# Designs tried in a protein design chat: VHH binders against q9y6x5. Part 156

Target 1, 379 residues: q9y6x5
Amino acid sequence: LPPKLLLVSFDGFRADYLKNYEFPHLQNFIKEGVLVEHVKNVFITKTFPNHYSIVTGLYEESHGIVANSMYDAVTKKHFSDSNDKDPFWWNEAVPIWVTNQLQENRSSAAAMWPGTDVPIHDTISSYFMNYNSSVSFEERLNNITMWLNNSNPPVTFATLYWEEPDASGHKYGPEDKENMSRVLKKIDDLIGDLVQRLKMLGLWENLNVIITSDHGMTQCSQDRLINLDSCIDHSYYTLIDLSPVAAILPKINRTEVYNKLKNCSPHMNVYLKEDIPNRFYYQHNDRIQPIILVADEGWTIVLNESSQKLGDHGYDNSLPSMHPFLAAHGPAFHKGYKHSTINIVDIYPMMCHILGLKPHPNNGTFGHTKCLLVDQWCI

## First folded at step 7 (VHH)

Design xa28 (framework vhh_5j56_2)
Fold by ESMFold2-Fast, scan of step 7:
Structure xa28 (fold): chain B 379 residues (1-379), chain A 127 residues (1-127)
Amino acid sequence: as target 1 above (379 residues)
Amino acid sequence: QVQLVESGGGLVQPGGSLRLSCVASGFTFDTLDYYAIGWFRQAPGKEREGLSSISSGDSGSTSYSDSVKGRFTISRDNAKNTVYLQMNSLKPEDTAVYYCAAGIKYGRDYTFPYDYWGQGTQVTVSS
């Protein structure tokens, strides 16, 4: 039987939630599997960029999904809605489901992972669901398990995406213990449902399952706002992305816009594109705008208005609050092993190894994940 | 506080059509897009299934599940503070209680799960 892998993402699952709340189902999963306590994601620490980095092993400047809202200066196209299905935005990289379908005579299945409802290099996931936030976890799970059990050629790579705890993290903030406890208990129950469904269908013992996330969450406040309208008149620039990383396209001289912004707030850094820190790997792409503003953790950039969100992400990827975790179980993984930290781009070459695929050139390092795998010698 | 009231359900023959309405109170559709409204259904003995969503405000983005795409259309009337689900080519498997639900949208991120739910309206497709 070919090796099979199910990749599950719970959007916005901050790593330290595991230490501050009880997860009986997830802890049972980890007991017979592996846990990576922190995953260092890519900058910008946003949903679309990091989900695409997981499945390509590339930094955002290389895969081209550089934000949740983008403008391409060469083609003059805008990516303003999360449901934009223009392949143009996704074609700068080859995600693992495309590689799975093209290198091996195997199928891929997807329940709403970003990019899976888009034909990328003329290849779409063999089975997929069009993105719809209204569709339940149960319906997504039912489709994935049906496709894993009843497909020819066999589904060997499957993805499942869920919007929580990100939605509640934004609404309540990660420091709201009462509401976050409720949401995280519901997620743990969904993990329990996932495991029981796989056991019921005879899939559990032979399926590799990875549970991970794209980013964390930090507490925001109406007392921590940066008002761009107090720095510069909106007529001098086009705003491509707002907060916490603002993408500025000047309508006048770039230097004049930069000078208006550079000393406006002690709680944001203002970068000309060529001055963006090398450690971000966020410079070499036409979709990265001439001026980028990076707010300090917990600060929100606004246009002469208040912000309703009590939590946010997108901040510096060195911040532990921005880091998710990774847990895995299955025949490829050790049992009861704990690892400290990997980079989010390392997940892709590890998944390629498990599936027997030749990875496309990528920014991950297989050596960082080899201690998780039974067929590798880490010491 | 947000409240949602569904109407328009009933008994139809296979191949028939129904239009469901969801009237919202506690906010208006002419405000900045902070709310998304979705349609869900639940058949006896099955889990609740999401069908379609639309954001509040002028630009309202729409989405559909594969089971209803091409047959069901979501729309809104901002002046009436109402969201509609036009259901065409109805099948016996469409028989369920249909629910309207609302969640908060933050910029490009959509709130899920939905926080506010209506009471539901029964749709029965039989001959």
Scores: ipSAE 0.008, ipTM 0.280, lowest interface PAE 8.4, mean pLDDT 88

Design xa29 (framework vhh_5j56_2)
Fold by ESMFold2-Fast, scan of step 7:
Structure xa29 (fold): chain B 379 residues (1-379), chain A 127 residues (1-127)
Amino acid sequence: as target 1 above (379 residues)
Amino acid sequence: QVQLVESGGGLVQPGGSLRLSCVASGFTFDTLDYYAIGWFRQAPGKEREGLSSISSGDSGSTSYSDSVKGRFTISRDNAKNTVYLQMNSLKPEDTAVYYCAAGIKYGRGWTFPYDYWGQGTQVTVSS
């Protein structure tokens, strides 16, 4: 029987929430599985880029989803999460569900993971739900478990995405203990529902389950704003993305735009594309704009306005506040093992190994995750 | 500070048309901050009903409730920072106070209950 894997994402689940709040259901999951305490994500630390890095094992410059808002100067196309269904944006990489369907006679299933309702290299997930934020976690879970049990060829790779705690992290900020406690308790209850459903359907003992996230969250404030309008007039540039990483397309001379921005605020760094730090792996793609502004942690770039977000992400990926965690349970994984840190790009080759797939060339290192796996020598 | 001003309500015959306008201030639709404007209505003794929404940004994502699909169209004019609701083939059942509301899209496709509301404009469909 082929190995099966369910990959679950709770968007914006900051790693240190595990230390500061009670998660009885998640703790029971971890007790008989593995925990990676920090996952170092890719820059920029945003939803679409990191979700695509998880399933491709590639840095953003390589897979082409370089932000939640993008512009391609050659084709004149604009990307946002409201118009994300053009295959053009997704075709610079091959996600694991496509590999799963093409290398083996197997099916994939998806409940709302970014990219799964788009044909990529003319291949769409065998079973999928079109993105709709109004669809409950229970309905997503019901569809995934139905497809895991009732498909031919068999569903061997399934994904499940949930928007929280990201939405509440933005609205309330991660330091709002009262509101975040309520939200995180609800998420823990959803994890309990997931485990119970899999047990009742006879899936639990033979299914590998990964619970992870794309990024963390940091506290923002009305006292930490960078007003871009105070530095440069709108007539000089087109704004492709704003905060906390601004993507600037100059309408005039690039050097003139750069000079107007470079001393705008002590709380952001201004980079010409070729000067973006190598450690970000955020340079070699046409969708990365000629000038990039990177705000310091907790600072928000605005256009002559206040910010309504009390929490945000997108910041430097070296910041622990930007890191998610990874927990896993199933026949492929050790029981009761804790690991400190992996890179988010390492998840892809690990998942390929579990499923018996040949990975496409990628930026992950299988050796970083082998201590999690029962069939590997850890030393 | 976000402010919303509605206009365009009134009395109309069944089968007629009205265009409602919502002028927004405190943000702009040509920014890439994820703001959304929604149209809601409330008839006497009924719950408030969501009708349509449009997001900020270049393309503007739109949505419609089943009760108004094909009859109502939401649009925006970024230069005027205004959202419109074009209402065609109006029915007596469309009689309500119509509200413009602004919210922030928190995360992927997730907009919390709208925090900024206009004062409402009365639409009456009657012969």
Scores: ipSAE 0.279, ipTM 0.564, lowest interface PAE 2.3, mean pLDDT 90

Design xa3 (framework vhh_5j56_2)
Fold by ESMFold2-Fast, scan of step 7:
Structure xa3 (fold): chain B 379 residues (1-379), chain A 127 residues (1-127)
Amino acid sequence: as target 1 above (379 residues)
Amino acid sequence: QVQLVESGGGLVQPGGSLRLSCVASEFSGFTLDYYAIGWFRQAPGKEREGLSSISSTSEGFTSYSDSVKGRFTISRDNAKNTVYLQMNSLKPEDTAVYYCAAGIKYGRGYTFPYDYWGQGTQVTVSS
């Protein structure tokens, strides 16, 4: 039987939540598996970009999903997280489920991972659910486990996505211990349900399971706002994305727009595209706008308004608050091993190794994850 | 506190059309961009029924209940802080008080309880 992998994402699960809250089910999972304490994600630290980086092993400038809101000046197309079904946006990379179906006579299954309900290079997951936030975790899990057991050709790669704790992180902020405790306990219970379901179905001992996330969360405040309308008039630019990374398309001379913005707030950095720091790997794509504004951690860019969000993400990927974790269990993984840090782009070549797939060229380094794996020499 | 005000209700003949408007009043921190808006109705002696929703973007995700799919269209004008419900091919069974409601959108496509409700507008479909 070919090796099987289930990749699970809990959106917005900040790594240090593991230190500040109790997770009995997740800790039992980790005890018999592996934990990577911090995953350094890609910039910008947003849902769609980082979910696509996990499954392609590429920086955002290379895979083309550079934000949750994008504009392509050549085609005049607009992208939003609510209008994500045009293959145009996704075709700059080959995600692992496509590779899985094309390299081998194998099936892929998907419960709502970003991009899985879109044909990419004319290939869609063999089994998938159209995105619908109203569908329960239990229903997503029921479909995934049915497909893992009953498919021909066999499902060897499956994905499961859940919107929490991101939604509650935005609503309450990560420092609201009472509300976040309740939300995180519920997530731990869902992890318990996942493990129990896999055990009941006889899948647990033979299935590789990765539990990870795309980003963390930081506390925001009405006291930490950058009013863009105080810097520049709306007639001078088109706004493609707002906060905490603003994407500015000038309607006038680019230098004039830059000069109006560059000294407006001590709490944001203003970059011409060519001046974006190399460490972000956020420059070489037509969907990255001519001027980018990057707010400091916990600061929100607004248009003459206050913000409804008490938590946010999208900030500098060097910030620990932006980092998720990775936990894994299964025949490919050591038991009881803890690792400090990997890059989020390293997950893709590791998954390809587990599945016996040849990875497409990518920005990950297999050596960074080899200590997690039983079939690898570590030292 | 956000306030929602419905308008455009009234009496129409079967097969007729109405366009309902839901106008959101601004408060500190409110823009229509931060809210998912839903349309609901309640007929006398019946429970409240969800009809349609639109996400916080101008080209956002729309949903419709089976009873109105193909007949009703939801749209948003964020510059006017207004959400519309275009109702075509109206039937006597569509007679109800129509409510708009707002829930804050946090993260990707999360389904929220609707915390803010309008006062309702009466739609009567009769000859």
Scores: ipSAE 0.078, ipTM 0.447, lowest interface PAE 4.2, mean pLDDT 88

Design xa30 (framework vhh_5j56_2)
Fold by ESMFold2-Fast, scan of step 7:
Structure xa30 (fold): chain B 379 residues (1-379), chain A 127 residues (1-127)
Amino acid sequence: as target 1 above (379 residues)
Amino acid sequence: QVQLVESGGGLVQPGGSLRLSCVASGFTFDTLDYYAIGWFRQAPGKEREGLSSISSGDSGSTSYSDSVKGRFTISRDNAKNTVYLQMNSLKPEDTAVYYCAAGIKYGRGRTFPYDYWGQGTQVTVSS
């Protein structure tokens, strides 16, 4: 039987939540599988960039989804979280579901993973749901399991995306133990439902399942605001993205805009595009704006207003608060193995190996994940 | 306090059309960037079903459930703080109480659950 893989993302699931809350269903999953305690994501530590890095194995400058809000100066096109259906934005990389459908005579299925409802290189996921946040986890799971059992060619790669705990992390902040405990218990219950459904349908024994996330969450405060209006007048620039990484398109000379911003706040770093630190791998793409502002952890950039968010992400990817985890179970994975850290771009070549696909050139290192896999020599 | 008031429901024949309106009030600032607005329905004895959503701050961004895609259109008029649901090619199965709901946008734009709900407006499609 060809290998099968279900990739599940719980948006904004900070790795440290595993240490501070009880997850009986996730704990049972991990006991018979593997856990990577920290996944070092790509910069900028936002939803769309990191979800696309998971399925392409590329840094953002290479796959082209460089933020949740983008502008392309050549075509004059705008991208947003709510206007993401133009294939133009997604065509700088080949995600794993496209490779799965084109290299092998196999199908892919998707419940709302970013990009799966868009034709990319003229190929859309064989089965997919158009993004709608109102659709329940149960309905997404029902569709995925239906497609895994009732497809020809067979579905060998499936994805499932859920918006929590990110929404609650933003609303309450990760330090609100009362509210976060309720949200995280509900997520653990959903993991229990997932495992139960796969067992009832006879899928559990032969299916590889990865549970991961795109980023973490850090606590914000009304006491930690950077007001851009105190630094620079709106007439000097177009704002492409705001917080915690601001993307600035100058309307006047770039050096003049830079000089107005460079010493405005001790809690914000201001970079000309060519001065962005190499370790971010966030420079070589036309969608990265001429000036980028990076707020320090827990600081929010605003335009003369308060923020409604008590938690946020997008910060420096070296911060442990920005890191998710990865747990996996199935015939490809060892049982009861814990690993400390991998890079988020390493997930793609590992998944290609499990599915028997030839990976496109990528920034991941297969060696980083080999100890998770039963068919690999770890020592 | 955010309040939502629905109107435009009523009795219609199969194949007919209705336009529902949802008037929002109680925004603290002259910005809607914090809100996702959606339409839901609930028929007697059935669970509440999400139909369509529209993001604040973006006039072109919408989503629809498969049951209404191509028949229903969501739109907004920010100057009037009003969201509309244009319902075409109505079927007897569309009979339900229709609710407008608003939630603060967190994370990936249109996030569930919705924190604020209207009282509902009845739509009846006769056979």
Scores: ipSAE 0.117, ipTM 0.437, lowest interface PAE 2.8, mean pLDDT 89

Design xa31 (framework vhh_5j56_2)
Fold by ESMFold2-Fast, scan of step 7:
Structure xa31 (fold): chain B 379 residues (1-379), chain A 127 residues (1-127)
Amino acid sequence: as target 1 above (379 residues)
Amino acid sequence: QVQLVESGGGLVQPGGSLRLSCVASGFTFDTLDYYAIGWFRQAPGKEREGLSSISSGDSGSTSYSDSVKGRFTISRDNAKNTVYLQMNSLKPEDTAVYYCAAGIKYGRGYSFPYDYWGQGTQVTVSS
């Protein structure tokens, strides 16, 4: 009886891929559901920050996952996507699966979504898989559908994460039509498999499904490199994160480090923490380093070496290349409705509404997603 | 250009130990989330076998095949841009050419098949 929701993320699915490639299965999903053409993500436009923003409705400075590589100067702890299991990093916010388990006598299930294999506020997803990139989409889907169909108390919120097209976007670049068309066709086939599995299990008509992503991808080049070693010696700072947003922890006077960097490249903005533009909502957290470097779209910050990536993300969140999309289908959603843009933080209060949960204070605006929902008046 | 150079192979008696080294050039382990390095071996008449891997970044994630788990340990020295394979309790079945390989780590913990390979170093376990 309670509403159920499955949240699916295909990492790095740039919104305009939908216009440049054919997606017959996704198009059939959208035909009987809703499409948001652009989702304006949070800065920085990286995997861990944006995945946590989707499930908390908070900017990165508020939820504390401010990059894929972080350093906390107060506790002296280090974070990476390979060293992400310390609850300390995740405890500045309450993700929706925790809210689902604590407000209601309901269960949550997770296949690989960032944070779901970590106890947060002493609460871990009721069913989860420890992160392992070698586990197939089919195995993740099999576990999620088993948990959705046969759990007591019932699983009402489930998440499913897939690493593509991000990995191929990095390797080939988004402008490599031959390789990207192959990758995106495989993703469309996985969406077809997902829908078919839910139909076979009798879940399709009563399950709300959201398909979204955390960010896009932009084309990089060996001709667009910023060599940080040509600007400053490594003895003057500790590098916490490199590209396209470099996080600099000075070993000497901060002003001296800033002065060495500020005119280093015309294709990079250099900010003292307090000077980071307010529109980024990327300033008020101890994990944001004293100096932040922001490369222009398509430029890569390197350390006296070439870059192996032909695509990247992390850039300014105003860039359309950094935007994912959102598609949804189910009893909560209209059929055949297209919407232009929402903010990624708006997804959380929408999901809380669908599940009947009281959202924690958040940066999203429920009004932005009203037109997607059948139980809301769109004006 | 990414290059890998293995060293530390040789003849050792059963039950002995060896430490293999792999020096990387053309990239650094200080570049978080960009590279993964693994150890592989190939014995005469057998297929190439993956043994262990370590990701770039601070500690990185490590993995081990069942045949070497508990006997072999992978580690790295970021200052020397070097990955080590500490091999303990060596058996005659461990006799093989050992290869260091590097793959570009694209995205969240997801790595494509290894793109760069060293020339290999011979390990012989015999009395």
Scores: ipSAE 0.194, ipTM 0.519, lowest interface PAE 3.0, mean pLDDT 90

Design xa32 (framework vhh_5j56_2)
Fold by ESMFold2-Fast, scan of step 7:
Structure xa32 (fold): chain B 379 residues (1-379), chain A 127 residues (1-127)
Amino acid sequence: as target 1 above (379 residues)
Amino acid sequence: QVQLVESGGGLVQPGGSLRLSCVASGFTFDTLDYYAIGWFRQAPGKEREGLSSISSGDSGSTSYSDSVKGRFTISRDNAKNTVYLQMNSLKPEDTAVYYCAAGIKYGRGYDFPYDYWGQGTQVTVSS
């Protein structure tokens, strides 16, 4: 009987939430499993890029989903939520559900994970739901558990995505203890429901479950705005992405645009593409624009108005506020083991190992996750 | 100097229809290469609710909340710098102040912050 893995993401679940709020269901899960306290995500620290890095083990410059809003200079195509179903954007990498289906006769199932409703290399998950934010967690869970239990050939890899606590993190900010307490309690209850459903269906003892997230959240303020319109006139550039990482496509000489931007605010760094720090691994892709602006933590880039965001992400991936966590339970994992930090790209080769798959070339290091696994030597 | 101005609100009987308009000034849809325009409403004693959005992309991708899906339709006229909300089969529960908002679309769906807001237009559904 092949090993099975369920990968669950709660969007925008900052690692430090675990220390500042009570999670009785998640703590019971961790007590009999493993916890990685911080996951160092990839730059930029946004939803689509990091979700695709989890399932490919690649930096954004390598897998091609470099932002939630993109422009490809070679093909002149624009990417947004409305056209994220064009395989063109997703075909620069092979995600784990494709690897799972192409190696041996195995099925994959997906409830809303970014990219799973798109045929990638002519392969789509055997069972999937088209993205619709209005579909409840319960409906997503019901479909995933049905597919895990009743598929032929067997579903060996399943993924489940939920939009919270990201949406509330943006609306209230991560420092709003009253509102965040309510939201995070609701998430903990959903984790309880997940575990209970898996136990009722006889799946719990033989299923590997990973609960993780793509990024964290930092507090924003009306007092921390960078007005891009005070730096440069709109006629000089095309805006591909705005905040907190602005992607600028010059309509005039690149040097002239750079000179207008470079000293405009002490709270953002302005990079020519070739000068983007190597540690970001954010340079070698046609979808990365000629000029990138990176706001300091908690600062919002705006166009001559206020922003209603009280929380945001996308900032420097070295910031602890941008880091999610990873918890896991199942036959592949130790019980009661706590690990400090892994890179988000390390998740893919670990998952391939658990499923017995040969990973595609990737940027992860299996050695970073081996201490989590019962069949590995941690030296 | 960016401004959004809503119009077309009023009193209508249950089952009736209204068309709201949102005119943008201080920018054109061609100036902002990537954006979304959304419609929101707020009834007395309730939080503001997102209803629908339309994006800048060539296709003009649209989204709708479950409460209005099938009854409301969003559209745009770039030449007039205007976004419309066609509201059909109106119910007393649709009574609210309706707001137009614009922002850079960098999140998922219509549930993301908007940078520019109109003043609102009152819609009252009553017999």
Scores: ipSAE 0.007, ipTM 0.308, lowest interface PAE 9.6, mean pLDDT 87

Design xa33 (framework vhh_5j56_2)
Fold by ESMFold2-Fast, scan of step 7:
Structure xa33 (fold): chain B 379 residues (1-379), chain A 127 residues (1-127)
Amino acid sequence: as target 1 above (379 residues)
Amino acid sequence: QVQLVESGGGLVQPGGSLRLSCVASGFTFDTLDYYAIGWFRQAPGKEREGLSSISSGDSGSTSYSDSVKGRFTISRDNAKNTVYLQMNSLKPEDTAVYYCAAGIKYGRGYEFPYDYWGQGTQVTVSS
């Protein structure tokens, strides 16, 4: 029987929610599995970039999904944070479901993970759902569990994506304990449903399950706004993305635009593309704009208006508030093991090992995840 | 100050067509605006059903419930700050009060928490 893996993402699940709220179902999952307390994600700390990094093991400059909204200066194409299905945006990397299908005559299944409803290198997930936020968690789970029982060729890799707690984190902010408590309790109940469904179907004991997320969430405020209109006229640039990382395409000389922006706010860093800190791994791609503005944690960049979000993400990936967690259970994983930190790019080579796949060249380090695995020596 | 006003409902025969309009105020349909508009319906004695949504920041990006996909089309006119629902091949089962709703765009997805609702417009499909 080939090994099987289900990868589950709850969008925007900040790591320290685990310490500040009760998760009885998730804690039962962890008790008989492993927990990584912090996953250091890639910069920019946004949904599409980090979801693609999880399944490719690559930094954003290498896999090409560098933001939720992008402009490619060479082709003059625009990518929105909507349901963009143009393979052009996704073809700079090979995600694990493509590798799974091409190396071992195996099938993949997907319920809404970013990129799974797009043919990438002429390969689409064997079973997939077109993205539709109206589809319930239960329907996504029903499809995934049905497909995991397919035996010709066997489904060995499956993904499941859920939009919460990100939407509520944006709406209420992570410091709204009353509203976040209700949202997180509902998510814990969904985890309980997932485990119960797998047990009823006889899948639980032989399936590897990873529960993770793409980023965290930080509190924003109407008192922490950076108004770009007060610093530079719109005639000088085209705005590709706004907050908290603004992507600026100059209409005049780049140095002139930089000089107008560099002293705009003490709560924002202004970088020429070549001056972006090396630690971000966010320089070497045509979709990264000539000037990037990076707001300090909890500050929102606006155009002469109020912000509509009380929580946001996209900030510096060194911030603990931007970090998700990773929990896992199954025959590949130790029981009752806690690990402090891994990089989000390390998840890909670990998953390739579990599935017996040869990873494509990537930025992850298999050694960082060895202690999670029963067939590896932990020092 | 977000307000929504629906229009275009009425009586139509099975197989007919209707176009509903939703005029929005208090926000605009720009790429940098973070709003979404959805269409919902509710028949007597039934739960409210989501039908379709469109993001204010998206040029032509849409979502549809399986029950209406291929028959209904959502669109927007940014200059008129209006969202339309074109309904084709109408069936008696489509009889309901149709509501326009607006929400702030939070993260990924076309169905967001909808805090602003119109008063509804009645659609009746009958011979």
Scores: ipSAE 0.038, ipTM 0.402, lowest interface PAE 4.9, mean pLDDT 88

